# Ledger of designs, part 24: VHH binders against q330m9

Target 1, 357 residues: q330m9
Amino acid sequence: AEQEPKELLEMSTDTERLLEENDLRPLWEVEKDFGNQFGGFEADIWKWEDIQASIDAIERDVPIADLPPGFQRRVAVPVNTGYRNAISNTIYVGVQTVSPGETAPAHRHGANALRFTIDGSEDMKTVVAGEEFPMRDNDLITTPQWEWHDHVNDGDETAAWLDVLDLPLVLDSLNARNTFENHELDRQPVTKSQGYWESQYGRARPFEDTKEDGIPGPFEGNCAATPPYRFSWKDTLQTLRQRAENDDPDPHDGYSLSYVNPATGQPPLFPTMSFRAQLLQEETDPHFHNAVDAYFVIEGEGATHVGDDVLEWSERDIFVIPPDEIHHHDPDGEAILLGMTDRPVFEAFNFYAEAEP
Key: E = the ipSAE of ESMFold2; O = the ipSAE of OpenDDE; V2 = 0.75 times the mean of E and O plus 0.25 times the DockQ between their complexes.

## First folded at step 9 (VHH)

Design l05 (framework vhh_7zox_3; at its last fold request DockQ between E and O 0.79; V2 from the best seeds 0.00; counts 0 for: pae E 8.8 > 2)
Fold by ESMFold2, look of step 14:
Structure l05 (fold): chain B 357 residues (1-357), chain A 124 residues (1-124)
Amino acid sequence: as target 1 above (357 residues)
Amino acid sequence: DVQLVESGGGLVQPGGSLRLSCVASGFTFSSYAMGWVRQAPGKGLEWVSAISSGGSTGYADSVKGRFAISRDNAKNTLYLQMNRLKPEDTAVYYCARTYTYKSGSEKTVKFDYAGQGTQVTVSS
């Protein structure tokens, strides 16, 4: 698709040397490099059986105690061609495990994170900002910017969950060092009873009419901070079923719920990423947009058409749709997906675009 | 409503060349990946080559370096330039609309429509 501007432009050897000597490039060379710095961003899929085999190998071969002090976490990371460290250039997805008796030590950082539980138990907990959050299957638990968090398995079975973070955006695209701090203790003090953070955002809730500056840590900004919070799957599924029984589906997304920021009652959950649960009962209409969509299959099976590709998915598979690719979903009967998107970043810059073919 | 019409087959001696053409109608040609499959006498279908909607090409190992796939979106036409032909290239060649199905580490090129085929015979 490139015009061939080099063939149309001639420049003396002395001029080329002068530019090179001063670390300058002419515009017509620089223009060709935009958008072409990496290998292609591909529609791609990671099957749970392959992920599970990899996780089992990591658990077998990499004792958590052998990892560097202060950061002892075992994670398998889906990576896209051309990026090497993440599923996309803006969203990181990983599958983390913690075995019985292990603790992933307390730390905090500038990147936002959440945990979506795959294999949980009553005694597997993420401890966030002083509260123990049990990790029950398909619960979504936020570990937001600059809040202490650790993961503690006092049960008798290995637990697994998705980590979803804005690391590629923060570290690679913005080159903003992720501020990071280890807690002095592996397990942070538990200072809140179970249910405390949830209670702060109920229909009856504390009313103080008092506002702090809002954003934890050294960070400043204009978006409301995301609190520690657990979205129970039971409540989420029940609400999703109510929508399916009473409402019409969105042509592209089916019946969906947004995991909103509890403090505002509005999406996005994080300033950088939005999340949704989508119930699909029939083939959706094609569309495309410039934000990335990544998915985890909560229930069911089916296929997603992405340009020339067809991604065949089943329960617990992870897949990604690149920007600007025409896509639609074709569930086999009924399916539920966890959707993840960097759309909020595009909206913040007035750059979000979406269309139908 | 999709139609794919192949042409350009014939009899050639080993080492010869042929250029196959496939004219497409009934769909937006530029939006689809296209490819060639072949069926040798008494054998099953064999994937030969594909070209994405964006122009990226792929080839079976048996033809890589000898065959070149291309497309002309303005004419809704797919081409296969076949050079240094061998007797084992003898087959009916079908133009196809293709997709890459991905299932974890496995990738399979499948097609949903194919033409009537054009015979290529390589014999001295």
Scores: ipSAE 0.094, ipTM 0.630, lowest interface PAE 5.9, mean pLDDT 87
Fold by OpenDDE, look of step 14:
Structure l05 (fold): chain B 357 residues (1-357), chain A 124 residues (1-124)
Amino acid sequence: as target 1 above (357 residues)
Amino acid sequence: DVQLVESGGGLVQPGGSLRLSCVASGFTFSSYAMGWVRQAPGKGLEWVSAISSGGSTGYADSVKGRFAISRDNAKNTLYLQMNRLKPEDTAVYYCARTYTYKSGSEKTVKFDYAGQGTQVTVSS
């Protein structure tokens, strides 16, 4: 039954004027605008071939030194139709490259950031909070809020990685300003030995002398802070394989590992974003939830069904699933995905919802 | 089992009209995008039109402005109103459960199920 358009309630001219003069609107009009501040959020996929071609073109055309302060980053940014600036209204994903000998200068910001290495080496480093982190392939490195960070490529090949930030959540969805600061130097001083931050959050930890886990910078909150940390892919993959060999898969997510906050030992990694490695061997069961899922294909190929769409993905592709869309994965053989979600934002306020069709 | 049964085909003069119907069973009709494809003699399958589960419609350029796709979810029925028919529209028309395959900027409409088809012949 075609739901007949609800007859628009007519108000008198006087009432309309009164409301307008006082910046008031009736509920039935306002209700229509809720959820429509942004354009359509669509399921979409960005192919690596296109991403690579784009970022190479940027690299060719734009010297890093010619970029404005604060944006001295060459990044190809997947943009969803409804937002035009990010993959979603809560999560930003970009593919950044740093050429041999280049430095992305040191800065810090209120937004949380994560780097997932696509093409890396021992000589490619992200310096975070005074420690040099090597960027090896598929390493996941946190850049917590208000921590100084820069990227240096001392290698012979171009470095590439995913930038993942909660920037849209703060700047767009919450309509707040970004807290940002450039460092006085292009490269921050290295004040920590390699492995320092990991040592703070291992299974053996300092007891009495443990630095108070506080939120860096001028920020306040109720969530545990995320420390600078490098998740080795080698270790992650090993654990993931163990899970695949010994445990049962989740019907929707396959064999999944969460990147946990080292400080708490629990997800989410960030208060605003959760990350997981997912090993898929079989078609998953459909479900839907009000959180956004973004994916990077680490290994393999397959397809994801999303509503009326099928996203055909292969290695290094990026794709996104909008909220409330029924979806499931169909790998062709074995595939490994990096899952990125804003689920923690919903959970923090008891708003997360998931169901099966 | 998924079943799609087409009807409404026939012989019509150029400039004439036909309305095709397709009755679906064996799945939740309202949850799927549906479409029409056609196969002319000696040619491959051609996408004609599709309608999303949400009611959004798309048309091949060859039929745009002449054909109209619609659905009645309560009746599990898909329709294709064909106006201003041309000889080149002569084909077997198939009702299909459709998906939009996305690969970057490339989009392709595919189907996993189709009916037996109904013959449409446009001839003077």
Scores: ipSAE 0.643, ipTM 0.837, lowest interface PAE 0.5, mean pLDDT 93
ESMFold2, look of step 9: ipSAE 0.012; ipTM 0.492
ESMFold2 (binder alone), look of step 9: mean pLDDT 81; pTM 0.807
OpenDDE, look of step 9: ipSAE 0.387; ipTM 0.722
ESMFold2, look of step 10: ipSAE 0.017; ipTM 0.570
ESMFold2 (binder alone), look of step 10: mean pLDDT 81; pTM 0.807
OpenDDE, look of step 10: ipSAE 0.153; ipTM 0.563
ESMFold2, fold request of step 14: ipSAE 0.006, 0.011, 0.012; ipTM 0.469, 0.469, 0.479
ESMFold2 (binder alone), fold request of step 14: mean pLDDT 81, 80, 82; pTM 0.802, 0.794, 0.813
OpenDDE, fold request of step 14: ipSAE 0.626, 0.621, 0.628; ipTM 0.819, 0.824, 0.826
ESMFold2 (binder alone), look of step 14: mean pLDDT 81; pTM 0.800

Design l06 (framework vhh_gefurulimab; at its last fold request DockQ between E and O 0.01; V2 from the best seeds 0.00; counts 0 for: pae E 18.1 > 2, placed apart)
Fold by OpenDDE, fold request of step 14:
Structure l06 (fold): chain B 357 residues (1-357), chain A 124 residues (1-124)
Amino acid sequence: as target 1 above (357 residues)
Amino acid sequence: EVQLVESGGGLVKPGGSLRLSCAASGFTFSSYAAAWFRQAPGKEREFVSAISSGGSTTYADSVKGRFTISRDNAKNSLYLQMNSLRAEDTAVYYCARTYTYKSGSEKTVKFDYWGQGTLVTVSS
């Protein structure tokens, strides 16, 4: 609830000058400005038809090779009305396409990233940390921080996927610089056989004394690193269905599965972002939390009530729920959503809060 | 059961004032957006004023500066203060709980509950 701007107490011009000259502000002004660094965060929805049309238009007008260095990616970026740089100040979501024969050149960055495949093929590869991962429909593939990654479409069909990054958190919210590096080659060398990374984090794991569980690159921290990993939709869906058949739903999230960090076996997938597959069959109960929820509609149609708004979504739509807004989902039949949240950021510092109205 | 009940209508002379009330039951009004709309005889329903759950207000151009929408949370009620009434303001006034439906760039305000209305007649 936007607190009605408390009438600003009037100070004399002399007092104002004194404060300004000394880089001081009164508490009531500072408090008023806290939390308002970014423009209004609104519940928004982006329709697939519009996204697709936009990307097609971009493709028509700008060859991938002509895209700016470092951002040689054909991406339509949903931007929140208030923030305008991304879907939220913590999460970036983009819809990227790669046409047959195209390559998104190899680079790496400090930001965590993942790809959720919308339209994939066996011949669409995302190469991460030296391994080629096929991008099949609804596969979720991690692109961990500071890992070289490129995308190559050797298939006959245009591929599309979600790029999800914590870039806004780092660059805007924390006001840090982007740590970014282009590879000397457009395509990184493939140095790992398919299945290598998965084999590192299976139930049978290599016993290495010095598990370089180290945070990659120049970064330091206290969180477990996320490895390159492909979550097969086939397997995910199977598990999700089992849950729907055998377990009780969460009143707010329905039947949900978290994509866990393969290294730890626990959520969150990234230190900054958690991802979940949610199967909804019935209207959920309302709740609110200070974390952001972004969603991609994998399957189905319905609506999400957010405050005074109703977001009407269908397959492949993207929508976002701002923090502290009361919300619930109302699927029309069965729907499956990919949920994306910055909840881990809050939890890491004991700042997460959730409640029912 | 969700219910809205309008009251306060009546006969008033041009230039006069009325205050309409809308009492809500079965839900907390402050948690929802609400609006007043009116329907004159032989005319279509038209938007008059709205208030968001956050307290933001909007007005039709025809009533801007003359009408004020407000809420009393303690009474779970919506109000419409109507000043400088004109003959053209004659209508049945309805209050409604409203939602903004969003589908991409398309936004549509809909309402799910409204009252029976209260008649306002402005006549000399």
Scores: ipSAE 0.654, ipTM 0.833, lowest interface PAE 0.4, mean pLDDT 92
Fold by ESMFold2, look of step 10:
Structure l06 (fold): chain B 357 residues (1-357), chain A 124 residues (1-124)
Amino acid sequence: as target 1 above (357 residues)
Amino acid sequence: EVQLVESGGGLVKPGGSLRLSCAASGFTFSSYAAAWFRQAPGKEREFVSAISSGGSTTYADSVKGRFTISRDNAKNSLYLQMNSLRAEDTAVYYCARTYTYKSGSEKTVKFDYWGQGTLVTVSS
């Protein structure tokens, strides 16, 4: 193989100094740095037993009473080799717990967020935009940008859930601040009866001649705002079973359904992230795409092949597939996964690409 | 059922050549790395060469420059071209399916399925 162009070039010390003094670099020195300025992005897996042990260790070392006011909770955050704060450069996943009698104080922020319940109860609530949403196992509840939200555990057992946010995209990739505001109260006033937000987007729903359809807060954009909403596991699972009874599986994704924006009836759920529930009953065909996929195992066990890597997963494990890696899933019998992707970002810029090997 | 079947072994003079083949079935061959190992009489099984699903190759020092590993994913086949054979190359050669298992921060290379082996004898 021939030498790379920059390996053959030698500039005078004076020229190098002139460039450095003026914060300039010649293109041939920077050309390979494009696309390579971050650490490695690896296929990886976080086993539930390791996550639980880590949360327990934090609790042992850091008494709840010593945490800052309003942060009486613990979060274990899967981090990829090249991204200290997150599972990928665009998606943050955390496993949070809240003990009985505690409140995560009310605030709002520009980053989009959802909660996927792992261990919940009727008395563990996410309160969003004035409504209490009970957190039942495997429910998905949106806490969309600039809506007040707090988390209240009035039950007698510790609750656990996934936090999924577009923080790395906003803070690290776009280099923008995540605008936020604390509510004056730890628990926002409950101003809506349970079921209010769901009723706004059902098949029979209120219709008014004119509605405010602007983006909440100081923001502007071209995507419809995401409302507060709960996707119940009961309804999701029933829909997956109807798909399995009546339809052929997708070669790559099995029986899949999207958590769509209820206001539009269309994906994506957030402008920056899409989410799906996938029922897998057989080995899928390989493919690759330039968007990242991250997964939480809702039910079952199996393996996912990513290049030379095999990620063996079981219930409540979290794993990630980097962009452009050939991959496929091989469930042991039947499995259900929560899929998470930054594909909407790529589609917004006409950049999404997918292929089969 | 996952199967790996080696062929191409035999008797050859020192300095000669052989080409080993490994036919894979019962799994998506293109999704796995693959490797050749060998075991001489009275010795432990030793690594010879590996090839990733993407075609990247690795060789034991004792065979570098003499052996070439390759794969044909369309034919579900792995190959080992052995040139400049020596008496110390006499062994049963095994094909193995290979992948990297990840568990938390640790990763471990696994060889989970093996062929029955093909005998290569290098004798004057």
Scores: ipSAE 0.011, ipTM 0.474, lowest interface PAE 9.7, mean pLDDT 85
ESMFold2, look of step 9: ipSAE 0.000; ipTM 0.259
ESMFold2 (binder alone), look of step 9: mean pLDDT 81; pTM 0.803
OpenDDE, look of step 9: ipSAE 0.596; ipTM 0.796
ESMFold2 (binder alone), look of step 10: mean pLDDT 81; pTM 0.800
OpenDDE, look of step 10: ipSAE 0.597; ipTM 0.811
ESMFold2, look of step 11: ipSAE 0.000; ipTM 0.292
ESMFold2 (binder alone), look of step 11: mean pLDDT 81; pTM 0.803
OpenDDE, look of step 11: ipSAE 0.553; ipTM 0.778
ESMFold2, look of step 13: ipSAE 0.000; ipTM 0.335
ESMFold2 (binder alone), look of step 13: mean pLDDT 81; pTM 0.802
OpenDDE, look of step 13: ipSAE 0.627; ipTM 0.827
ESMFold2, fold request of step 14: ipSAE 0.000, 0.000, 0.000; ipTM 0.228, 0.205, 0.204
ESMFold2 (binder alone), fold request of step 14: mean pLDDT 81, 81, 81; pTM 0.800, 0.798, 0.801
OpenDDE, fold request of step 14: ipSAE 0.649, 0.615; ipTM 0.835, 0.834
ESMFold2, look of step 14: ipSAE 0.000; ipTM 0.264
ESMFold2 (binder alone), look of step 14: mean pLDDT 81; pTM 0.802
OpenDDE, look of step 14: ipSAE 0.624; ipTM 0.834

## First folded at step 10 (VHH)

Design m01 (framework vhh_7zox_3; at its last look DockQ between E and O 0.01; V2 from the best seeds 0.00; counts 0 for: pae E 29.8 > 2, placed apart)
Fold by ESMFold2, look of step 10:
Formats: sequence, C-alpha cells, structure tokens
Structure m01 (fold): chain B 357 residues (1-357), chain A 124 residues (1-124)
Amino acid sequence: as target 1 above (357 residues)
Amino acid sequence: DVQLVESGGGLVQPGGSLRLSCVASGFTFSSYAMGWVRQAPGKGLEWVSAISSGGSTGYADSVKGRFAISRDNAKNTLYLQMNRLKPEDTAVYYCARTYTYKEGSKSTVKFDYAGQGTQVTVSS
C-alpha cells in the first residue's frame, strides 16, 4: 500500500511575518550562507607578457598629456575570477608603470602598502616621508599607512613595480573605509637625506626608552607601526645565498627570508600581511594552509601544483594559491619568488592552520 | 602617553554653528603646532585648519571665512569655531599635532593624531 508523505512542522506564518518585519532570520535559514559570502577563489596566474601588453595598450589609448593634474598613473590589477576586485579578498596586487617625465602625485592613505620594483633605475624614485628612495630592480620599499608618498621618473625609461596593499581586507572584508588625502604638491618636499630611514633601524640606532613613535594618522592598534624602509635586493640576495650554502631548505618554501618590520626586528612586515623571498632549487613537499599565498616570480621558471591545477610560471608572472588548497612548487632549476600572505590576520585571531596531506 | 580628547560635535541645521574643543595631555601643548582634520563618510581625511605654536593660523579653502581655529595654552585646549555650516561639513573631526613644511608659496601639513574624534552632522 502506498504511504502519503508526512508533513513536517513549519514555523507559523505569524512567526515568519514577525521575523521579517523586524529584519530577523532564524539560524537554520542562514547557516548555509556562512563562509560563502564571496565567490570561491581560484588558483590563477597572470603572465607578464599579457600584463605588459595591457599596460602598453592603456598607455597608447590614454596619452599622458590628456590626464588631469594628479592622475598620471597606469595600473593593471590582477583580479581573481571568484572575487573580481583583487587577487584575493585580503590582498591587492597591482602592476604600475611610470613613463619618463611622469609623476604619480603625492598622497597618503590608511591602507598599508609596499612597492616591489620590477623595472627600475637610479632616476626612478619613490619619495616616502620626505626621503627619496631609488627604485632598483627587486628592491622592496614600504609606503606605510598615513605616510606621504609619490613616485617620480626623472629617467629616460619607463619604470614598473608591484603595488601590494591590504585594501580588500579593509574595504571589503572588514567593510571599513579607506582614508586618504591628496597632497597639494605633486612632488612632496624632500626633507631627509638618502639613507635616513634605513639608518634609524640598524644594530646601532637611536635609543629612546621613553619615546613612543605612535601609529600615524587617526588609527590605533596594538602592533608597532611599520616605518618607511628599503630592503635592497643586493642584501636580500646575499642573505639567501648564505642560507643556501649553510642551511637546509624548508620542505615547503625552500630557502626563505622574511621581510621583517624594521622597528621590531620580527615578522610580520605589516600587521595584515607578511612577505618573504624564497629561493627554490628543488621540488617542494605538498602542504595546505588556510591563509592565501600570492607570488611574484623574481627570477627563473617552473610550475606550482594547486590541487588538480598546474600553474606554469616564468619571470615576472604573478600567481595565487587560494586557502586550503594542497600545493607545492616545482622549479626548473633555480627560481626565486616573492611570497605574499595574509597569514598574520589568521594568527591574530588564533585561526592559522597548516598541514601536510 | 599622548592624549587628545575631542568634544562639541552634534547634529545641526544648515547655516548653524558649533564649537569643537580638544583637550590635550601627555606633551607640552604650547610647544606644538595643532590642527583639525575631518573624515566625511566614504572619503579620506581632509585638512581643515592649523595653528602654529606662535598663533599663526591657516585654513583649507573650503572652510576659509567660516571656521576659526584658536588655542588656550593655559588649558591645553584647541578650539574650532564652525559657522555657517553646510551639509558637506558633515564628518568626524579629529584634532592633531601638526608639522608644517614650506616650499615656495605652498605648504604641506603632516598630522599626528591620537583622539577618537567628534561627529558633526549638518542636515535638515
């Protein structure tokens, strides 16, 4: 004999109306939305050839003479297919160029930022907090929160660099407002000798037990502020080579260095993001973690396996590994990567997790 | 520890007036230039006004003629008198220690903040 389906008890219509009228939802209706507020992030790669062609097309179509004062800036932004605003929901990466005679006008903002130089020269400078920092290939220069910065190309060749910022974390994930201000001058006054900021964080440096530098601008927090600072590639590479000669590599990351906050001597460089230089000489062991890793290829070529995907990279490519994806790197010979991660966010909440499959 | 405590904000009709104050502690107030910045909804911080340790004042073009900055060094207090308020003046207002750089006829002001700010809302 046939059995009729049993009716399940449902919430009364009066209760549904009361909830809706007061902008309330029961937990069991919202539970499936947890962790799914954004589209799924995908493993992805942006090839330098395509990035360069795109920037060249923008430069051809938008002559610098037609730009209004304060807008002399060309940036191509890697966007994740699952997010569409940045490389991830926490990290923004952009590739910016400045042609000869151009200035990217002075401004400051609350988001932390750095510049990693791709094509630089002695006459290409980022000016931060009154000091001119020459942008030499593979230098990392901080433009920390609320410090004035501008970019000036007095040379005869176009310069290019990465912009890396915590904008998506602030604007989209935390739903806060980025704070920024345009300087009245396109080029800020130079008030510090070259090397000033670096000199303040050496092994011999000012000792002011009672002084507190504070966090610039209207911001407060529990982490030491990141100062303006240039990490020279010469020193970074030399240190990587010393590690390769004297130490065993990490099974997942090779020979790595952390770009530490100079004020503390400890990672992370910013409260929200860590950065590392990684020298890879052999295939790494697979692992996974809940923080995002993004990479820029400083030198060499190879592949990174992410789940079932294989990202084939070469010099100056940018790629991203989403959270929780099993991955490992397989360099073709030797390669050097710049690694970028939101791991500090997870560590601040006691949420960071990492494992091997 | 530097402390700056802003007060005096509120809701006001267009054309109205408010007087903001900022009580400072933890540093020698009279030795520092001071100023006000504001943050409108969805916008970055905007310089409003500054006053040197010697009493010289400067104003953003958007507020010149309507706002007046002053200081009382005996009370460690900075003031901003805001007259003929407009809806575009709606913002959180912060007081700050300031540093002024001069280059030719232009000047640049850097701000060092420590306060919570005070909300000013100008609407009908």
Scores: ipSAE 0.000, ipTM 0.067, lowest interface PAE 29.8, mean pLDDT 83
Fold by OpenDDE, look of step 10:
Structure m01 (fold): chain B 357 residues (1-357), chain A 124 residues (1-124)
Amino acid sequence: as target 1 above (357 residues)
Amino acid sequence: DVQLVESGGGLVQPGGSLRLSCVASGFTFSSYAMGWVRQAPGKGLEWVSAISSGGSTGYADSVKGRFAISRDNAKNTLYLQMNRLKPEDTAVYYCARTYTYKEGSKSTVKFDYAGQGTQVTVSS
């Protein structure tokens, strides 16, 4: 766990029941249980309606002001049956909300993080490494390890997004601690102008004298660092549409785009996690692999067959596919998914395996 | 073309036993959960039992402890051993290719194919 809550917050019995019935937990409970394995890994789906109801209930029962300092984050966390602290033993997904005028305090950690905006606005910012990134709908923003980050909602509507971290990999699978630090201020100083980080990794970019390729903080490794970066949905969608119009789909993933590391121009986005946008128009072919696939439904509806199970999903649903399960997608019309996978972890050690039945 | 052919039905006295069989073809049998559903006169379809591709079994409360589902993947055959039969078990029994439908926390056993059925009549 990054930090253990100083106090256990009390929720109503109804809220607790609601969360339990929908395999959701609040962040502060999830963090406490990191490192524990409960056995099993099942395909599962969390419906947006249930997620939203749960996060609303959390907000009702636990005002942000009642949360411990440094823990002012309201997050509903989908938890798998076998891993009661995350959707898998390698990937954490949470749905976080920030109300108008609220700030999620500045901190940093060793874990890699990603934000995918569900409900955003121009006035909702995630500040990463000194730059204010607007969180527009379906924007994907990296929060690299050991980079200061906070979230500020100066808008008039509640913001919501996905938090995606490799916390379970570190805490549960590797049995390591997550290095964590709170900033002395609730909001970090803004030291970069908007667009700064993007400018570092464009086609025309600073070279040698200005390029920073090192890993921030006390960490060492052989992988390329992930920089702070905002992938605009506008651009992503345009590219995705171009692909759908001009290219052939992957038999398993449809028309897919990888969110590549801006520093390298290649996947994976993080050393531990890859992300992709997938446009599905037809039923895909079955396959299986030893990596985990988690999905957020950006648009559309459909079903995913996983072994003997069928997960029917709609917009903003979250679902997960366990390793080694035969699976394929069956969209009802056109659908767009955000795919999340721990595949890079396996590839790093030559352990990734995929096959068709 | 998916085919499911049931056999083994018939007339039996209360307390008696029957064993139903279902031969599957047209798909990879071992890759699918299978099950039995039944329809009594004047009633709708009722789920009876299911067995996953991995061999996990489930039963309706009404038949639990009396019926046993099994499968032979090498023979593409599904079985239902029915013991201690009751008059209320009278129905057409259908072999079905089944799956677990999940929507959030809710899970339901459904099927996409079923056979023509075999009549089971329990009467004194």
Scores: ipSAE 0.000, ipTM 0.192, lowest interface PAE 15.6, mean pLDDT 90
ESMFold2 (binder alone), look of step 10: mean pLDDT 82; pTM 0.808

